VH-VL binders against q0atu2. Designs and how they scored, part 386

Target 1, 119 residues: q0atu2
Amino acid sequence: MLDKKARIRTSREYRNVFEKGKRLSGRFLIIYYVENALDNNRFGFITNKKIGMAVIRNRIKRQLRAIVREYQGQVKNKHDIVLVARAGIGKSSFEGMEKDYIAIMKKAGLFARNANKID
Key: E = the ipSAE of ESMFold2; O = the ipSAE of OpenDDE; V2 = 0.75 times the mean of E and O plus 0.25 times the DockQ between their complexes.

## First folded at step 17 (VH-VL)

Design yk48 (framework fv_ivicentamab_arm2)
Fold by ESMFold2-Fast, scan of step 17:
Structure yk48 (fold): chain C 119 residues (1-119), chain A 119 residues (1-119), chain B 110 residues (1-110)
Amino acid sequence: as target 1 above (119 residues)
Amino acid sequence: EVQLVESGGGLVQPGGSLRLSCAASGFTVSSNYMNWVRQAPGKGLEWVSIIYRRGSTEYADWAKGRFTISRDNSKNTLYLQMNSLRAEDTAVYYCAREGSSEWYYFDYWGQGTLVTVSS
Amino acid sequence: AYDMTQSPSTLSASVGDRVTITCQASQSIDSWLAWYQQKPGKAPKLLIHDASSLESGVPSRFKGSGSGTEFTLTISSLQPDDFATYYCQQWDEYSGELYTFGGGTKVEIK
């Protein structure tokens, strides 16, 4: 799990990211992102009913949190980032989601281009 | 320096099986995202399958259940096992590497190997 | 899969001409698009990725532009070596395929 400090927790905070942030779509994920006035990054996660049943949505949320946690040190500081899962994500492997996260973060300019699990 | 060499193509009867090989040199297959892409005679390019760095696989909907992508890390070789072949599977099959620093495009391709499914 | 429409299917041009090839997606793919060149009997060669990023070693006369649903590949001064078939490739929302290619545009001598 991500530490509480690194999580977007209130509806007001989510609304701020959606209204003021930039949007970028990947294969399985959409991110909304905006600079914050804090000393750290915060992440939010949204899985809607289009993805599938609660069991699938809960699995996707856990996997996305694990991915974000693993690559947390590669993200440029002082950003609020909301990940919205696209309908097709339920068919993806864990590696498919991980690859999409890294690619979209790099494309958004929030990540180093060489960020990956390979030494 | 980077080279991909396919082999294993040939004439097969409908319902038959065939295994294609793609020998890589100048880079490590297991450190990259590897794909198969095919092209029917006089037609365009069509994506077949991917194998991810940790071994997860994905397939085009029409390929699921019939085709299996795999690799042998000790031989630095990619494979495509094709079962229940149909006349519509007649094509030149290319193995392709995704960009090593940036992903989701194919920076190196093999020369292709022709698979003909006919009686 | 999204409808990927590449046009024209065939384009006739002379050496020195400026040629433009278009690729349209039925839904926005932001800038997740690459362009390839394929000569008869050869494998495709990467020209451009991320809609506008020129691959190393590709001549500067090739230029990619566009975002969202409409993309173009422009060759500013066609050379004899450029008579080939060109393909666009998207990487966006999974709809049965992870990668989809346009139908191709064959650039022929006029």
Scores: ipSAE 0.631, ipTM 0.871, lowest interface PAE 1.4, mean pLDDT 88

Design yk49 (framework fv_ivicentamab_arm2)
Fold by ESMFold2-Fast, scan of step 17:
Structure yk49 (fold): chain C 119 residues (1-119), chain A 119 residues (1-119), chain B 110 residues (1-110)
Amino acid sequence: as target 1 above (119 residues)
Amino acid sequence: EVQLVESGGGLVQPGGSLRLSCAASGFTVSSNYMNWVRQAPGKGLEWVSIIYRRGSTEYADWAKGRFTISRDNSKNTLYLQMNSLRAEDTAVYYCAREGSSEWYYFDYWGQGTLVTVSS
Amino acid sequence: AYDMTQSPSTLSASVGDRVTITCQASQSIDSWLAWYQQKPGKAPKLLIHDASSLESGVPSRFKGSGSGTEFTLTISSLQPDDFATYYCQQWDEYSGEEYTFGGGTKVEIK
C-alpha cells in the first residue's frame, strides 16, 4: 500500500532509527523517529510474537500500513519513522489504532495541527 | 458552552436492564470520542466504554456482552444500554468527552446518573 | 493490564501547606497522564493533561511533573477549595480495552 520509496527496507536502516532516533510510546504503538537526508518520509513496521499468532500480526501490519498511507500528507517531511506494535494492539479496533497513531504523531510534533478529517 | 447531561439512572433488580442517556450541547458527539466512566459508591473511577468517531466501539472486559454504547446523531445524544445487571454494577455513571488535541484524557464530564442494582 | 499505584491513599493537610501526590505506572507511559479533582457529590474535573499541561481556568498552584513511570501532582499552597479526592489517569496498553485510573488520594483537613 505504501510506495516502495516510503518504506524502510533494510536492517541497517531500521538500526539507524533505533540508535539515533527519539522514542515515544502511545497506547498501542511505539514510534522511533529521526530526520533523514531524503526528500520524503519512510516508514517501518514491527509486530512481535507478544501480539499473537501470525494471522493476527499480519492483520495488524496491514491495518497499520493503511493508516499510515491515509495520513501520509499530514506527516512533516524528511523523517524515518518505525512503528512498533505493543502487546495490547491485537484487541484494538481499526479506529483504536488510527486514533493512537494520530495522537502519537501529534505529540511527537510530526503532524500538522489539522490532521483530523471532518467528514 | 459545552455541556453533558445524563439521565436514565434508577433502582433495578439483578438481571434487569436499563438505558442511560447523555444529551450533549455546545459540540457534536459524532465529531468526538465519547466515553462512559463509572464510580461505585465510595470507590474510584472505572472506564466502561468508548464510541469512536466512525462508530466503532470498545468495552472494558467485564462489560462485554452486557453493555452497549451507541449514539443518535440527530439528537446529539450518547447512550449506554445495560443488560443482565449485577449488584457490582451499582455506581454513578458519567459520560465524558475526550480532549480535542492529544486525546486519552477527559475534558468534559456530565453530572452523573446513579444506577442501583438491588433486590 | 498496567498497575497504576497512587500514593498516599489519604493525606491530612492545613491551608497553606505544600501537598504532593504520586502516581507510578508499571511500564513507561511517557507523558500520557492526566490529573482530576473530584469534590464530594460532583463529577471529576480535569486539572492537568499530558503530565504537565495545566487546563484553562485551573489555578497556577497546581503543577504536574514527571515522565515515564513516575508522576507527581503538587499543590504549592493548599486552599480551602482544594480539599478533594485526586485521581491520575492513563491508557492501558496491555489489555487494549481500558483507560486506567489510580486509586485516588483524599486530601482532607488536618
Scores: ipSAE 0.464, ipTM 0.856, lowest interface PAE 2.8, mean pLDDT 88

Design yk5 (framework fv_ivicentamab_arm2; at its last fold request DockQ between E and O 0.84; V2 from the best seeds 0.87)
Fold by ESMFold2, fold request of step 20:
Structure yk5 (fold): chain C 119 residues (1-119), chain A 118 residues (1-118), chain B 110 residues (1-110)
Amino acid sequence: as target 1 above (119 residues)
Amino acid sequence: EVQLVESGGGLVQPGGSLRLSCAASGFTVSSNYMNWVRQAPGKGLEWVSIIYRRGSTEYADWAKGRFTISRDNSKNTLYLQMNSLRAEDTAVYYCAREGDSWYYFDYWGQGTLVTVSS
Amino acid sequence: AYDMTQSPSTLSASVGDRVTITCQASQSIDSWLAWYQQKPGKAPKLLIHDASSLESGVPSRFKGSGSGTEFTLTISSLQPDDFATYYCQQWDEYSGEAYTFGGGTKVEIK
């Protein structure tokens, strides 16, 4: 579960990440990320119609939120991060999404250097 | 000293079955993303299947329903059960480990030949 | 399904030559491209991952470059040990073809 403070909520907040942030693509996900002025991270999730019907897109969002929640303690603070689901994610397993998230977050340098200390 | 050793290949008739083994040493199979890749004689490389660290699997469309990837963590061994074999399944089968940043294969076994004929 | 076009399919060269092999993806794969070397009767050997990251123990004469859809492997001064077949490899966004390899480039002695 992500806290209310850890959510990107407004169109302006999303636009800021897309316009000012860096972009990195993986197999199933694209991330956009930028430093914020808060003490915490915020996450946003975007799916599109090419993934499938609404029930499938909602399932994907729930799974992505669960993945982000599991690894949130490893993410460097003060970032706004938007996860954009690619069309092929609709047939991916949970583990396929998890693998891709970890891969692109590592490549973006968004995980803390010392994974032993996360709280 | 990472090492992967395939075994279990051989001659089999069409419609037959084989189980391939890949014994791993120098690393833990269940902590890695493990794949099978095949190469028909004189042809290129073709991905077959992956088993994820938590045990989920993915298959090439042509392998779905006929091939099953699995592992035995107590033996540190990867398997490929191949059923309903066809002539076009004739190939050298390699097991391969994905590297640290994933989506590429940093270590390969020497392969085991499967011949489906007559 | 993603497509991976590798060229040339065969290349004849002499020791000391500069050799360039190209791979083109049908859709952007960012930098998620690997290069392998395979000698007859042997398993593939990883040379490069992430488009340009040279693997430990691979000679520095091997260089990978590119991003998005176009990638190259260059051997700056071909050595006798380099006569082999080379493959590029990508992921595919869609299930059923998680990884796709190029068709291969056989580098032969002139």
Scores: ipSAE 0.852, ipTM 0.931, lowest interface PAE 0.6, mean pLDDT 91
Fold by OpenDDE, fold request of step 20:
Structure yk5 (fold): chain C 119 residues (1-119), chain A 118 residues (1-118), chain B 110 residues (1-110)
Amino acid sequence: as target 1 above (119 residues)
Amino acid sequence: EVQLVESGGGLVQPGGSLRLSCAASGFTVSSNYMNWVRQAPGKGLEWVSIIYRRGSTEYADWAKGRFTISRDNSKNTLYLQMNSLRAEDTAVYYCAREGDSWYYFDYWGQGTLVTVSS
Amino acid sequence: AYDMTQSPSTLSASVGDRVTITCQASQSIDSWLAWYQQKPGKAPKLLIHDASSLESGVPSRFKGSGSGTEFTLTISSLQPDDFATYYCQQWDEYSGEAYTFGGGTKVEIK
């Protein structure tokens, strides 16, 4: 699990990302991202009912957190990033989710120049 | 230099089986997202299957249960096992590598023709 | 399932003409669109990826533009080597069809 300081937790924090951030869509994910004034990145996760039952949504959220943890050390610092899961993610493999996350983050230019796990 | 070379195509009767090969050079197959794409005579392009870097696979709905994508890392070769072939499976089959930012295909083989006919 | 409508299906033009091909997606794909060129008996060749990024070695007369649901491929001045069939390609959100190609546009000599 992500550290508390690495998580977007309040409605105000989410609203700030949605209102001031940039939006980019991938195959299974939509990301909203904006610079923050902190010394660390924060991540938020949204899984809505169109994905499927609560069990599925919880699984997806757990998998996305695992992916974010794996690559968080390679993400440019001082960003708030919200991941919104799209409907099709429910039938995706873990590798499919991982591929999409990396692809979107690369396209957004959010990986550090010295990142070595994204190629 | 990146290169993909398909082989294994030919004439087969309906209900028959065939295994296609795609020999890769200039890059490592297991480090890339590899796909099969087919094209019926005089028709457009149709995606068939993908194999991910850690081995997960996806298939077009029409291909599920009949087609199997795999690879041999020691030979740096991609495969497509085709079973229960039908006349509508007649096509040129291409192997294709996804590009650096993914979700597009930067290198294609020359293709191999599969003809299903009685 | 995502749909991709490519138009026109056939286009007759002369050398030196400005040619425009359009692809429309049923849902937004941001800039995840690629263009390919295919000649008879040959494999498709990548021209453009990420909607507007020109592949290395492709002439600058080819230009990709658009985002969201509408995309265009423009050939500023058609050359003899450009008579071919062109395809656009996108990802599909659903696992049963990971990638979708447009129906193709045959550019033939007038």
Scores: ipSAE 0.914, ipTM 0.957, lowest interface PAE 0.5, mean pLDDT 95
Fold by ESMFold2-Fast, scan of step 17:
Structure yk5 (fold): chain C 119 residues (1-119), chain A 118 residues (1-118), chain B 110 residues (1-110)
Amino acid sequence: as target 1 above (119 residues)
Amino acid sequence: EVQLVESGGGLVQPGGSLRLSCAASGFTVSSNYMNWVRQAPGKGLEWVSIIYRRGSTEYADWAKGRFTISRDNSKNTLYLQMNSLRAEDTAVYYCAREGDSWYYFDYWGQGTLVTVSS
Amino acid sequence: AYDMTQSPSTLSASVGDRVTITCQASQSIDSWLAWYQQKPGKAPKLLIHDASSLESGVPSRFKGSGSGTEFTLTISSLQPDDFATYYCQQWDEYSGEAYTFGGGTKVEIK
């Protein structure tokens, strides 16, 4: 579970990330990201009907939160990051989503050293 | 130095089975994403399968149900079990490791030739 | 499924020539494209990852550019060692074709 302060909660905050942020697509995820004026990172999550039925979308959202939580210590501080799931994510394994998250975060320059370490 | 050495290729009849091996040195197979990629004689490259670090797998649609990717961590070796082989499976099979960007193949074996013919 | 169109299929050139190879993705892949070199009887070798990042040990005459759906590999001054077949490679969002390669470009001597 992510700490409450590490979550993007309001429509205004989501809008700010979409309008002012950079965009990077991965295989299963799109991230929008912008530096914030806070002392911490915040994450937002978006899933839509193209992914599949509610059961699938809820599983994906839960798994993405778990992945973000596991790697939160590797993320460069002071960023607002929104993860948008792509349609193809519905048939991905947990590891497919994890791999994509790590890959896009590294490509965006948001991950510190050792981000790809399993143990 | 990183090395990948394939073996197990050969001549097999249609409907037959074959198991390919890929012995790795200089790195640990279980710590990387490992792939099989094939190339029919005179043709281009075609992705076959991936095994992820925690053991999840994916396959090309034409390979599902016939091919199985696996590894033996104690031997640091990647495998491809191929069943119900067809003439169109004739190809050089390469094992390939993904690099730090994790969607590119930074090291390849030299390949092993599989010929499916009566 | 995502498609990858590579052109030309063959190219005849002389040492010292500038050669350009193009790949077109059917959907935007941002900069998730690699270029490989394959010599006859050998395994492919990674030249460029992330569209433009040169692999260690690869000569500076190789340059990758592009983003989205259009990508190019340029060899600014062709050397004898560069006569080979080149392939681009992308991921595919949908299962069943996780990685897609271009059809290849054979660079042969004039």
Scores: ipSAE 0.830, ipTM 0.912, lowest interface PAE 0.6, mean pLDDT 91
ESMFold2, look of step 19: ipSAE 0.824; ipTM 0.924
ESMFold2 (binder alone), look of step 19: mean pLDDT 90; pTM 0.932
OpenDDE, look of step 19: ipSAE 0.898; ipTM 0.946
ESMFold2, fold request of step 20: ipSAE 0.839, 0.839; ipTM 0.928, 0.923
ESMFold2 (binder alone), fold request of step 20: mean pLDDT 90, 90, 90; pTM 0.930, 0.932, 0.931
OpenDDE, fold request of step 20: ipSAE 0.914, 0.914; ipTM 0.957, 0.957

Design yk50 (framework fv_ivicentamab_arm2)
Fold by ESMFold2-Fast, scan of step 17:
Structure yk50 (fold): chain C 119 residues (1-119), chain A 119 residues (1-119), chain B 110 residues (1-110)
Amino acid sequence: as target 1 above (119 residues)
Amino acid sequence: EVQLVESGGGLVQPGGSLRLSCAASGFTVSSNYMNWVRQAPGKGLEWVSIIYRRGSTEYADWAKGRFTISRDNSKNTLYLQMNSLRAEDTAVYYCAREGSSEWYYFDYWGQGTLVTVSS
Amino acid sequence: AYDMTQSPSTLSASVGDRVTITCQASQSIDSWLAWYQQKPGKAPKLLIHDASSLESGVPSRFKGSGSGTEFTLTISSLQPDDFATYYCQQWDEYSGENYTFGGGTKVEIK
């Protein structure tokens, strides 16, 4: 699970990432990302109704948080990152989502070998 | 360095089965995303199947239920089991590796093995 | 399923010519596009990934450009070794066709 400090919580914080951030699409995910003035990374997650029913959207959100948590140590520090799930993600395997997350983070230049902050 | 060598192609009757092999050298198949791609005579390229690093598999809709992708890590070999073959399955079948750092693109291909489905 | 339209299907050119091949995706794929070269009887060879990143060992006369839905491969001065069929390739958001290829462009001698 992601700690509370690693989560984007407010509509204003989400709005800031969308307005000032860079955008990069993957196969199943779109990320919006911007540097922050904090000591850590923060993640937001958006699943819309085009993905499917609430039970599917909730499963996707849980799986995305698990993926982000597993690879947290490899992410460049001091960023706010919002993951927006695309409609097709509902049919994806866990490995399909994991692959897309890593691929898009690498393409964005956010994925570095940093194993020191995995707590 | 990196090599992929396919084998197992040949002439089969409609409804028959074949198992294709792809022997890898210079890298480990279980550490990469491995794919099968086919090409009918005089036609374009068509994706068939993928096996993920952790063993998840996905297939083109027309291949589901008839084709099975697998690997033998001890032999560093990728397989495609093809059942219930149809005339439209006639093609050169390529084993293809996704790049070590550039996923979603095929950086190494085997020479291909011809499968002909005919009476 | 994302369609990939490649044009032209065939073009005739002379050594030294500037050649342009186009691919259009039915939905935005940002820059997730590759170009492959295939010579008769051979497997495809990756030329360009991420729309514009040239693979190691590929001559600099090959250039990829574009983003979103329209992409081009340009060969600035065609060489004898470049007579081949070229394919573009993308991922598909839906699992029924994880990867889709363009129909191919055959570059042949005039």
Scores: ipSAE 0.806, ipTM 0.908, lowest interface PAE 0.7, mean pLDDT 91

Design yk51 (framework fv_ivicentamab_arm2)
Fold by ESMFold2-Fast, scan of step 17:
Order: C-alpha cells, then sequence, then structure tokens
Structure yk51 (fold): chain C 119 residues (1-119), chain A 119 residues (1-119), chain B 110 residues (1-110)
C-alpha cells in the first residue's frame, strides 16, 4: 500500500499535472509528471474501461501501486506523477508492467541512472 | 566481451520439432531481458519471444502454443523449443539481448542459426 | 496492434551521397525507436536507440531524428561499408507483438 501523503487526491491536483506537466508514453503506461512544491513525491493512478472489467482494473491498480512503492527510493524527490494504464496492460505480466515503469521513469529523468533492482 | 552463439538449427519435416540453444558469454542471461527474433530468407525481421529476468514470458501470437522460450542459468544458455513446425517457420533464428541503459532495443545479437522446414 | 511503415523499400546511392530513410508508426511511440544495419549473411547491428542516441562505435555520419509517429535515419556521406539493409524497430502494447520491425530499406550501389 502506498502512504496517503504520497497519493494525488484532488481533481485540482490531477488537472495541474495534466495541464502543466510533461507526458511520456511507455509500452503499457503513460506518465504525466511535474515538479511540486512539497517535500515528497505524489502518485496518481488512472485505469479506464478499455483495459477490461473492474476485476482486471483493480488488479492492475494494486500491482502498479506495489511497483511504485518498491521503487519509491529511486524516484527524484518533489514530483507529482500520474500513471495512466494503456489498454494492453490488462494482458501484461507483473514483470512487463515493472519493466515499463522503470524504463519510462529512467527516460523521463525521474530515476537515478542505473537504478536497476537486478544487477 | 559479450557474445551470443546460437546452435540447433537444421532441416526438419513439417510437424517436427527442434530445440535451439543460445550460449551467452561476457554477461549473465538471468540479469537481462532475452529475446528470439527470426528472419525468413530474403525477408525482414520478426519478433518471436521474450523471457524476463524473473522468468515471465511473452510470445508472438503465431508462436503461442507451439514455441517455448526458456533458460538454464547454470549454463548461461537461452533456449527456444519449437513444436509443430510449418514451412513458414523457415528462417534464421537470432537470440538477442535488450539494451542495458534503456530497454526495448537489442544491443547484441547472435550470428543466427538456420531452421529449414521442408519435406 | 501498431503498424510500422518503412520507406523506401530500396534506394540506389553513390559513395558520398546523403541518404534518408523514414519510418512511420501508426500510433505515437514518443522516442522508442531503434535503427539496425544488416549486411548479407550477418546479424543485425544496433546503430541508434531512443530515436537519436548513437550506439558506441557507430560512425557519426549516422543520425536519427524524429518523435511521435515519424522518424528518420540519415547517413550524411555514404561510405562503401554502408551498403546494407536498414530496419527500424518499436515496441507494441499488445502481448502478441511486443516488438515490431519496419519492412527494411535496402541501400544499393548505383
Amino acid sequence: as target 1 above (119 residues)
Amino acid sequence: EVQLVESGGGLVQPGGSLRLSCAASGFTVSSNYMNWVRQAPGKGLEWVSIIYRRGSTEYADWAKGRFTISRDNSKNTLYLQMNSLRAEDTAVYYCAREGSSEWYYFDYWGQGTLVTVSS
Amino acid sequence: AYDMTQSPSTLSASVGDRVTITCQASQSIDSWLAWYQQKPGKAPKLLIHDASSLESGVPSRFKGSGSGTEFTLTISSLQPDDFATYYCQQWDEYSGEAFTFGGGTKVEIK
């Protein structure tokens, strides 16, 4: 479970990330990200009906939160980041989602370089 | 020095089976995302399968149920088990490692091994 | 499933020429595109990844550019070693097509 202070909660906060932030697409995920004025990072998660039924969308959200939590220490501080799941994510393995998250975070410059869990 | 050496190709009749091997040196296969890519004579490149670091696998739709990617960590070797082979499976099969800095591209390829499916 | 269209399929050029190869993705892939060179009887060799990042040991005459749906590979002054087939490559979000390659561009001597 991701701590409450690390979650984007309000529609205003989501709008700020979408309007002011940068966008980067990966294979299964799109991130929108912007620097914040806080002492910590905050994450938002969006899954839509294109992915599949509620059971699948809920599984995806749980797995994405677990991935984000596991790699929390490697994310540059002071960012609001919204993860939007793409339609194909519903058939992805946990490793497929994990790989995509790490790849897009590195490409966005939000991860410390060479921040591989393995190696 | 990174090297990938494929073997196990040859002539096989339709409906037959072959197991391809890819011996890796200079790096550890279990620490990387490993792929098989094929190329029919005079044609372009076509992705076959991937094995992830923790052992999850994905396959091209046409390969599902017939092909199995695996590895032996103790031998640092990647395998492709091919069953129910068809004439259209005739191709040079390459093993390929995904890049280490950002994934979703192949930084090292083996020399390839030719599989010919013919009566 | 994402389509990858590569053009031209064949081009004829002379040493010293500037050549340009184009790849078009049916949907935006940001900068997730790689270019490979393949000589007859050999395995493909990585030239460029992430649309514009030149691989170590690849000559600076090779340049990748583009983002989103249109990408180009340019060879500023063609050398004898550059007569080869070139392929672009992207990911696909669907499991049955994790990686998609362009159809290839054969660069032939005039």
Scores: ipSAE 0.818, ipTM 0.908, lowest interface PAE 0.6, mean pLDDT 91

Design yk52 (framework fv_ivicentamab_arm2)
Fold by ESMFold2-Fast, scan of step 17:
Structure yk52 (fold): chain C 119 residues (1-119), chain A 119 residues (1-119), chain B 110 residues (1-110)
Amino acid sequence: as target 1 above (119 residues)
Amino acid sequence: EVQLVESGGGLVQPGGSLRLSCAASGFTVSSNYMNWVRQAPGKGLEWVSIIYRRGSTEYADWAKGRFTISRDNSKNTLYLQMNSLRAEDTAVYYCAREGSSEWYYFDYWGQGTLVTVSS
Amino acid sequence: AYDMTQSPSTLSASVGDRVTITCQASQSIDSWLAWYQQKPGKAPKLLIHDASSLESGVPSRFKGSGSGTEFTLTISSLQPDDFATYYCQQWEEYSGEAYTFGGGTKVEIK
């Protein structure tokens, strides 16, 4: 799980990311991201009803948190990042979501150079 | 130098099977996202399947249940097992590697192998 | 598929001409678009990725531009080696299919 300090929790904090942040779309994910004034990164997760039933949305949210947790050491510090799942994400494998996350984070300039290497 | 060499194509009767091979050199298939893409004579490019770094696979809807992508890490070779072949499967089949940065594009392609399904 | 429309299907041009090929996505794909060149009987070759990033070894006369839903490939001064079919490629979100290619544009001698 992600530490409490690494989570965006309030509507006001989400609004700040949407209003001030940049937006980038991947295949299964959209991220909104903005630099913060804190000493750490914070993540938010949004899964809407277009994805499917609650059981599917909860699984996707859990898997996205696991992916973010796995790669949090690669993320440039001092950012608030909101992940919004796109309708097609329910058809993706775990690796498909992971691949999309890494690709979009690298494209946004938020990842360390070697984040995608497994060697 | 990166190279991909396909083999295994040929003439086959409808309902038959073929296994295509793609021998890779200059890089490790298990460290990359590998795809099969096909092209019917005189037609455009059509994505077939992907194998992810950890071995998850995804398929075009029309390929699901008939085609299986796999790899042999010890031989550094990608495979496509094609079953229940139809006349509509007649095409040149290419193996393709995704770019090592930001993915979702193919930086190297094999020369292709022709599969003809005809009575 | 209806998610990627490439135009024109064919264009005739002379050496030295500027040619422009267009791809339209049914929804915004930001800059997740690649361009490939394919000569008869050969495999496709990557020209441009991320809408505008020129692949190493590709001549500077090739330029990609656009974002969102409309993308263009421009060849500013067509050379004899440039007569080929060009394809754009993106991912497809709605159907769950991975990579979607445009229908291709054949650039042939006038």
Scores: ipSAE 0.680, ipTM 0.889, lowest interface PAE 1.4, mean pLDDT 88

Design yk53 (framework fv_ivicentamab_arm2)
Fold by ESMFold2-Fast, scan of step 17:
Structure yk53 (fold): chain C 119 residues (1-119), chain A 119 residues (1-119), chain B 110 residues (1-110)
Amino acid sequence: as target 1 above (119 residues)
Amino acid sequence: EVQLVESGGGLVQPGGSLRLSCAASGFTVSSNYMNWVRQAPGKGLEWVSIIYRRGSTEYADWAKGRFTISRDNSKNTLYLQMNSLRAEDTAVYYCAREGSSEWYYFDYWGQGTLVTVSS
Amino acid sequence: AYDMTQSPSTLSASVGDRVTITCQASQSIDSWLAWYQQKPGKAPKLLIHDASSLESGVPSRFKGSGSGTEFTLTISSLQPDDFATYYCQQWNEYSGEAYTFGGGTKVEIK
């Protein structure tokens, strides 16, 4: 769902975010985030086995990518952000995950104010 | 300006049903996250249910299957349909709005409506 | 059992006293905590959100602090209007309750 250049792709890049980044927990999500030296934001997604079987984890990951893509214009530039799904996310609705993502991003200071935009 | 007024409470026998209403003024229910919170006599606060902006719903585990949260946008009114009522459901039920710009806390509460479940 | 989340359950104080109420989360909630005041027969009133952000119209004598698992509400100089029950509120994704409230702290006249 996200452009290739907007994804965190290597284990080394994930480790950098975990080691040097800040951590903020929400109800269903944890984010780790650090400023990068690139022209754009990059996102990573982690759904561990505690959430459920592969079909559940893959559904959650697809839904999180859709949420991130919908709100990508609100995110302050030049950050690497990793979303880690918490065990309880399997019981969440799409709106529950969406609400949690927006709340976490605002609390982290990563969301710019919404200017009315047409897409 | 913002006002929430609950109604529909009363005495009901175990196994019975009640529908609570929460009339909102000064804001639009469909543009906010709306919740029901209850308080048994002399006890603390207990979350019951939420309805999200796009209509998704979530319930406390003990409320699932018995309680249904809904809204009527034309009347700007929130509802809680309560079925299979038990003595343990005796409480003052509050309608609560989550903060307009930040979420996961309740910035406005109604005055509450008392539900008494007794034989 | 007793309330492990919020302490003390009851507190006796005099006007002018400094009052401290604590709330402890079972796991880190960063700063996802709100404080409410409830007077007898009334609905709760929001005092503080995001652990330390004072709600509009709430007197400056109320202060919230803390992060992670330990939070504090302080009233620097207790006024007659402050005798009430205070609740903290957090979320809990595991319990299915979502919005979890502390057991409450009743602030009574000494």
Scores: ipSAE 0.771, ipTM 0.891, lowest interface PAE 0.7, mean pLDDT 88

